# VH-VL binders against Soluble guanylate cyclase 89Da (Gyc89Da), part 35

Target 1, 197 residues: Soluble guanylate cyclase 89Da (Gyc89Da), of Drosophila melanogaster (Fruit fly) (q9veu6r1to197)
Amino acid sequence: MYGMLYESVQHYVQEEYGVDIWRKVCHIIDCKHNSFKTHQIYPDKLMPDIAEALSACTGESFDFCMNFFGRCFVRFFSNFGYDKMIRSTGRYFCDFLQSIDNIHLIMRFTYPKMKSPSMQLTNMDDNGAVILYRSSRTGMSKYLIGQMTEVAREFYGLEIKAYVIESQNDISGGTAGPIKLTDGPLTVIVKYRLDFD
Below, E stands for the ipSAE of ESMFold2; O stands for the ipSAE of OpenDDE; V2 stands for 0.75 times the mean of E and O plus 0.25 times the DockQ between their complexes.

## First folded at step 23 (VH-VL; framework fv_gimsilumab)

Design j3 (from j1 with heavy chain S31K S54D; at its last look DockQ between E and O 0.88; V2 from the best seeds 0.71)
Fold by OpenDDE, look of step 23:
Formats: structure tokens, sequence, C-alpha cells
Structure j3 (fold): chain C 197 residues (1-197), chain A 119 residues (1-119), chain B 107 residues (1-107)
């Protein structure tokens, strides 16, 4: 994953919990990086490792930490002008949800090595939506919840409830469901329910 | 002067409930994380629960999760601990304490309120 | 969880004496150790944090030292008001844990 994601985590972990906590986290995971470069690629495993270390230091759950990291990203990336991109997707949160894959396509011009997930809005009703997440990465299900929640709040003024209803091939998350694997490389599949007005 | 004053302790039967309060003064209550700790006589304190400044993020010790509820009223500078389904092993002196964001240690404590759970 | 072991359990001393209390951690806590004083009928009072930093309004006779697994609280000249129970706290790893305490009593 690109350093931008880790920059956001470092920034807000320090802001929320203090610089000492971040130092401890880095020590626990033997992180050799004093800072993250925005366009540098770092190991994907670093994110859950940070979450685990943060959990050990603060008493927050792993899931909370991952969720928090997702929120950190959304809060942070607005500084890079991506707020306009989000708002350009449409007036409603559902417009954003339907446009996530397009957003990632656009971002690939700036981040050519981005391994973005697939997001598919599969159902909509009066009380919310169902979205299907596909990725080659594991352990990011709660991270995504944080992102969606924060986007809803910050850009659309919505307080949403998001939770995993089905999950395949993920190391953490919600309930295992009847999702069937497709042919090809092993893919993480997570089905989310989003409740909102 | 920073002051924390606990109240609400008493004698209760197993399975009973109590609600503890902690009145804070002398500082900006809403800027601090608040905690409940308890201490059995002759032993060291044990952390029970934490509530962040915003009142939304909360943590519990495993021994009290599902039974105790921590809350705060920032407008009235008051911390609460609702204790349900009390057990004999919940018997202790209960303290409220504060932590400033980023410091993580407890810098001020109250005098404590006693809770006795006995049949 | 990290276990803190304090020694001695009880120490009988006279006013004016130098007192040294020990706190040992089951694993490294770096310098994230605090010392508390608790008098009878009172809540704990913070003395030292970050192993060696005196809290606000704490007399200079109190000092803390150590790192990793071995920590010491020293009272250079014991005063009559210093008779109490002293606890160490580690706040490096969750859950935070206290030692069992050292009681200073008058000889």
Amino acid sequence: as target 1 above (197 residues)
Amino acid sequence: EVQLVESGGGLVQPGGSLRLSCAASGFTFSKYWMHWLRQVPGKGPVWVSRIYSDGKRINYADSVRGRFTISRDNANNTLFLQMNSLRADDTALYFCARTYKGHWYFDYWGQGTPVTVSS
Amino acid sequence: EIVLTQSPVTLSVSPGERVTLSCRASQSVDSYLAWYQQKLGQGPRLLIYKASTRATDIPARFSGSGSETEFTLTISSLQSEDFAVYYCLQYDFWPYTFGQGTKLEIK
C-alpha cells in the first residue's frame, strides 16, 4: 500500500493518542520508518501490525483500530484535494458508493501501482444499501467500514451504521456467508450492510 | 484545585445494582479521559473502565463487561458508573481518576466510595 | 498482563532515614512507570511518572529511577507525613497494572 495511507495513520495516532504511543507502536513492530513517503509502496501487513500494536498499547480492540485507520485516511486525504473528487460523484451518499471504483481508476493516474478493491452496490432500499467488497488484501474489512462511515459523515452529513454480513477468505470481519468463490486467485469477499436514511 | 469526589457506594445484595457518581471540579472536565478503578483493602488498585473525552469511546475490564456502564455528563462535570448484576468479588473501594490526553497515567484520584456486595 | 512486584512488602523506618523502594516488572515497560502514594483513608497521589519525573507539587525528597524492568523510588529523608503505602504502575501495555504495594510504617 502507498505511504499516504500510513501517513494518515501516523498523523492521527499521534494526534489522538500522543507521540509516545506512536513511538511504542513503531518499537513493537520494529518499524524502521521514521516517516512515510506519500508515493512509496510499503508492505500491506504493516497496517494490521500497527493496529495490533496500537491495541496492545491503548486497550482498543483490533477492529476499532482498523476502523480508526480508515477514518484517518478520509480525514487526511482531504488535504490532498480529494474532497473535490468525492463531492463530484454526486449529491447523495449512494452516488459515492456507486462511484468508488471510478474514483480508484482516476487515482491510478497518480498512484499507478494502486491495488484497489472492487466495490459493488448490489442492493438499495429505503433504509440503506448492500455493498460487495472484493480484494486481494486481507484484514481490511474494518478499515473500509471506517472509510465509508467517515465519508458519509464528513461529505454527506450522514451517520451510517455499517457492518459485515458475509465474509470469505478474510482473516477478520463479520459472519461467514454463502458467498461462493469464483475461479482464479484467492480473493477476499466481504458483504456489508449499510443503514442510513 | 483539582478535586474528584465519588459517591453512591453502599451495601447491596448479590445481583443488585448501584450507581456511582464522581463530581469533578477545578479543571476542564471535558478535556480529560476519566476512569473508574477499584481497590480491595490491602491490595493495589485495579482498572475497571475508561471513557474518553467525547463520551463515545469506552473500554471495560473483562471482569465487568456487560454488567457495568460508564458514562459522563460534561455539562455537569460528572462521571457515572452504573453497576448491575453485582457479585461478591465486586466488593471494593471505587475511585474515579483522570488522565490527560496523551499522558496515559492517572494524575488525580478521588477519595473513593466503598461498595460492599454481600448476602 | 505485566506483573509488577514491589519490595519490600513492609518497611519499618524512622523519620530522617533514607528509603528505597523497588518495583520489578515481568517484562520491559521502558520508562512508562509511575509511583503513587496512598495514605490511609485517601486516594492515591501521583508522585513520579515516566520513571523519574516528579509530579506537580511533589517534594524534592522523592525521586524515581530505573528503566525496562527495574525501578526504584527513593525518599532521601523520610518525613512523618510520608508513612503510607506506595504503589508502582506500568502504563506501557494494556491492561495497565499496579504493584501490590509497599507499606512504610514507623519504626
Scores: ipSAE 0.760, ipTM 0.903, lowest interface PAE 0.6, mean pLDDT 93
Fold by ESMFold2, look of step 23:
Structure j3 (fold): chain C 197 residues (1-197), chain A 119 residues (1-119), chain B 107 residues (1-107)
Amino acid sequence: as target 1 above (197 residues)
Amino acid sequence: EVQLVESGGGLVQPGGSLRLSCAASGFTFSKYWMHWLRQVPGKGPVWVSRIYSDGKRINYADSVRGRFTISRDNANNTLFLQMNSLRADDTALYFCARTYKGHWYFDYWGQGTPVTVSS
Amino acid sequence: EIVLTQSPVTLSVSPGERVTLSCRASQSVDSYLAWYQQKLGQGPRLLIYKASTRATDIPARFSGSGSETEFTLTISSLQSEDFAVYYCLQYDFWPYTFGQGTKLEIK
């Protein structure tokens, strides 16, 4: 993952929990960086490793920490200009949901090594929507729930409840990359239900 | 002057309920994380629950999860602990305490309110 | 969880004496160690945090030292109001835990 994701985590962990907590986390994961470089690629496993360390220092659950990190990235958007991109998708949250794959395509001009998931709005009803997620990464369900929840709240004034209704090849836990169960590459498939408040 | 004053303790039979209150004064209550701790004679305090400044994020010790509910009223500077399904091992002196955001040590405590759960 | 063991359990001393209290952790807690004083009928009072930093309005006769697993609280010239129970707290790893206490009593 690009360094900007980890910059967002560092910033908001320090803001919410204090600089000493971040120092403890870095000691646990043997992170030698004082800062992350926005355009540098870092190992995917670093994200769940940070979440596990933060959990050990604060008593928050691993799943909460991953959700929090997803929210951190959205709150950090202004530093990278993506708030403008989100606002340009339309007036309604579903306009954003339909635009996610196009947003990722545009982002690849700036971040050519980005491994973005596919996120497809497959259904909408009176009370919400269904998103089909496809990725090469495992363990990101709570992170993405955090991202979608924060986008809805910050940009659309909408409170949503997002949860997994179906998943394939996903593994909850300490890794964020695909886990090789066969000789070939794996695709993680997750259906999210979004209930609008 | 910072003050934290607990109330609502008493004698309760097993399975019963109590509601503790902690009245805060002398500081901006809404900027602090609040906690409940408890202490059995001859031992150090043990953490029970915390509630963040906005009242939305809450954590419990495993021994009380599902039975205790922490809440706060920032308008009236009051912290609460609703204790249900009380057991003999919940018998203790209960304290409220505060931490400044990001500091993690308890800088001020109340005097405590006793809770006795008799069999 | 991390266990803090305080010694001695009870110490009988006279005013004016120099007193040193010990707190040993079952694993390293870096310097994330605090000291509290508790008098009968009162809540704990913060004395020291981050192993050696005195809290607001704490008299200079109180000092803390140590790191990792071994910590001490020193009272350089004991006053009559210092007779109390003293607790250490580790706040490095969750759950944060207290020692069992050291009681200072008048000889």
Scores: ipSAE 0.557, ipTM 0.827, lowest interface PAE 2.0, mean pLDDT 87
ESMFold2 (binder alone), look of step 23: mean pLDDT 92; pTM 0.934

Design j4 (from f6 with light chain L89F; at its last read DockQ between E and O 0.89; V2 from the best seeds 0.83)
Fold by ESMFold2, last read:
Structure j4 (fold): chain C 197 residues (1-197), chain A 119 residues (1-119), chain B 107 residues (1-107)
Amino acid sequence: as target 1 above (197 residues)
Amino acid sequence: EVQLVESGGGLVQPGGSLRLSCAASGFTFSSYWMHWLRQVPGKGPVWVSRIYSSGKRTNYADSVRGRFTISRDNANNTLFLQMNSLRADDTALYFCARTYKGHWYFDYWGQGTPVTVSS
Amino acid sequence: EIVLTQSPVTLSVSPGERVTLSCRASQSVDSYLAWYQQKLGQGPRLLIYKASTRATDIPARFSGSGSETEFTLTISSLQSEDFAVYYCFQYDFWPYTFGQGTKLEIK
C-alpha cells in the first residue's frame, strides 16, 4: 500500500489516542519509519499489524481499529486535494458509488502502482444500495465499511449502516503476520449492504 | 479547582439496579475522557469502564459488559454509570476518574461512592 | 494481563525516615508506570507518572525511578501526612493494572 494510507493512520492515531500510543505501536511492530512517504510502497501487512498493536495498547477490538483506519483515510483526503474530486461526482452518495471505479482509474495517473479494488453498485432502492467488491487483498472488509461510512457522512451528510451480506475468499479480520495474497482465480469478493438513514 | 463528586451508591439486592452519578467542576469536562473504577477493601483499584470525550464510544471490562452502561452529559458536566443485574461481587467503592486525551493515566479521582450488593 | 507486585506489603516507619517502595512488573512496561497515594476515605492522588515525572504540586521529597520491570518510589524525608497506601499502576499494555499496594503506617 502507498504511504499515504499509513500517513493517515499515524496522524489520526496520534490525534485520537496520543503520541505515546503511536510510539508504543511502533515498538510492538518494530517499525523503523520515522514518517511515511506518500508515494512509497509499504508492505500491505503493516495495516493489520498496526491494528493489532493499537488493539493491544488501547483495548479497542481489531475490527474497530480497522474500521477506524478506513475512516482515517477519508478524513486525510483534504491534505491531497481529493475532496474536490469526490464532490464533483454528483449530489447523491449513489453518484459517488457509481463513480468509485472511475475515481480509481484517474488516481492511477498519480499512483501507478495502486492496486485498486473493483467496486460496483449492483442494486439501489429507496432505502439503500448494494456494492460488489472485488480485490486481491484479504481482511479489508471493516476498513472498507469505515471508508464508505465516512464518505457518506463527510461529503453527503448521510448516516449509513454498512455491513457484509456475503463474502468469498476473504478472512474474518487480519493477523499480525504477513498478508499472503493469492495470484490466480481466487479473488476476494464481498457484497455490502448500505442502509441509508 | 478540579472536583469530581460521586453519588448514587447504596445497598441493593442481587439482580437489582443502581445509577451512579459523577458531578464534575473546575475543568473543561468535554476535553477529558472519563472512567469508572472500583476498589474492594485491601486491594488496588480495578478499571470498569471508559467513555471518550464525545460520549459516542465506550469500553467495558468483561466482568460488567452487558450489565453496566457508562454515559456522559457534556452540557451538565455529569458522568453516569447505570448498573443492572447487580451481583455480590460488584460490591465495591466506585470512583470516577479523568484522563487528559492521550495521556492514559488518571490525574484526578473523586472520593468514591460505596455500592453493597447483598441479600 | 500484567501483574504488578509491590513490596513490602506493609511498612512501619517513623517521620523523618527515608522510605523506598518497590514495584515489580511481570513483563516490561517500558516507562509507563505511575504511582498513586491513597489516604483513608479518599480517592487516589497521582504522585508520579512515566516512571519518574512528578505530577503538579507534588512535593520534591517524592521521586520515582526505574524502567521495564523494576520501579521504586522514594520519599526522602517522611512527613506525618505521608502515611497512606501507595499503589503502582502500569499503562503500557491493556488491560492497565494496579499493584496490590504498600501500606505505610506509623511505627
Scores: ipSAE 0.728, ipTM 0.896, lowest interface PAE 1.1, mean pLDDT 88
Fold by OpenDDE, fold request of step 24:
Structure j4 (fold): chain C 197 residues (1-197), chain A 119 residues (1-119), chain B 107 residues (1-107)
Amino acid sequence: as target 1 above (197 residues)
Amino acid sequence: EVQLVESGGGLVQPGGSLRLSCAASGFTFSSYWMHWLRQVPGKGPVWVSRIYSSGKRTNYADSVRGRFTISRDNANNTLFLQMNSLRADDTALYFCARTYKGHWYFDYWGQGTPVTVSS
Amino acid sequence: EIVLTQSPVTLSVSPGERVTLSCRASQSVDSYLAWYQQKLGQGPRLLIYKASTRATDIPARFSGSGSETEFTLTISSLQSEDFAVYYCFQYDFWPYTFGQGTKLEIK
């Protein structure tokens, strides 16, 4: 994954939990990187390792940490100037959900090595939506929940509840960590229910 | 001067409930993480629960998870601990303590309120 | 969890004496160790954090040293108000834990 994701994690871990926590996390995972380069590729495993270390330092659950990281990305992404991209997708949150794949296509111009997932809105009703996630990566279920939740809140003023209703070929099965993120030969399929409060 | 004053302790039967309060003064309450800890006589303190500044995120020790609920009222500078399904091993002196964001140690404690669970 | 072992369990001393308390961790806690003083009928009071940094309004006679697994609290000249139980506390790895305490009593 690109360093931008890890930059977001570092930034908000420091902001929310303090610089000492980040130092401890880096020490635990033997991180040789003092900083992340935005356009550099880093191992996918680094993300769950950071989550595990953060959990060990703070007492937060692994799933909470992964969720938090997803939220970090959205906040960081917005601050980076990509808020216009998200807002251009439409007036409603569901418009965004339908446009996620297109957003990733646009981002590939800047991040050509990005391995983006497939996001498909399969159902929509007055109370929420169902979205199907497909990826070669495992363990990103809670991360995506954090992303979707934060986008809803920050860009659409919507508080949503998102949860996994079905999971295939994912390590956590949509339940509890710890998990390891990796690119595997199998396609991970996760079905989410989003309730609009 | 920073002050934390616990109240609400007492004698209860096993399976009973109790609600503890901690009144804070002398500092900006909403800027601090708050905790409950408990101490058995002759032993060191043991962490019980944490609540972050906004009150939206909470953590619990395994021994009390599902039975205790921590909450806070920032407008009234008050911390709460709702204790349900109390057990004999919950008997202890209960303290409220504060932590400044990012520090992770307890810089101020109350005097404690005693909780006794007995038949 | 990380176990903190304090020694001695009890120490009888006289005012004016130099006192040294030990805290040993079952594994490294780097410098994320605090010391607390607890007097009878009172809540704990923070003395030292980050192994060696004195908390606000703590007398200069209190000092902390050590790292990793071995830590020491020193009182250069014991005062009458210093008779209490002293606890070390690690906040490196969750769950955070306290030692069982060292009791300073008057000789």
Scores: ipSAE 0.901, ipTM 0.963, lowest interface PAE 0.4, mean pLDDT 94
ESMFold2, look of step 23: ipSAE 0.677; ipTM 0.875
ESMFold2 (binder alone), look of step 23: mean pLDDT 93; pTM 0.935
OpenDDE, look of step 23: ipSAE 0.873; ipTM 0.951
ESMFold2, fold request of step 24: ipSAE 0.712, 0.700, 0.723; ipTM 0.887, 0.885, 0.893
ESMFold2 (binder alone), fold request of step 24: mean pLDDT 92, 93, 93; pTM 0.924, 0.933, 0.935
OpenDDE, fold request of step 24: ipSAE 0.897, 0.898; ipTM 0.963, 0.964
ESMFold2, last read: ipSAE 0.705, 0.726; ipTM 0.889, 0.896
ESMFold2 (binder alone), last read: mean pLDDT 93, 93, 93; pTM 0.936, 0.931, 0.934
OpenDDE, last read: ipSAE 0.899, 0.896, 0.897; ipTM 0.964, 0.963, 0.962

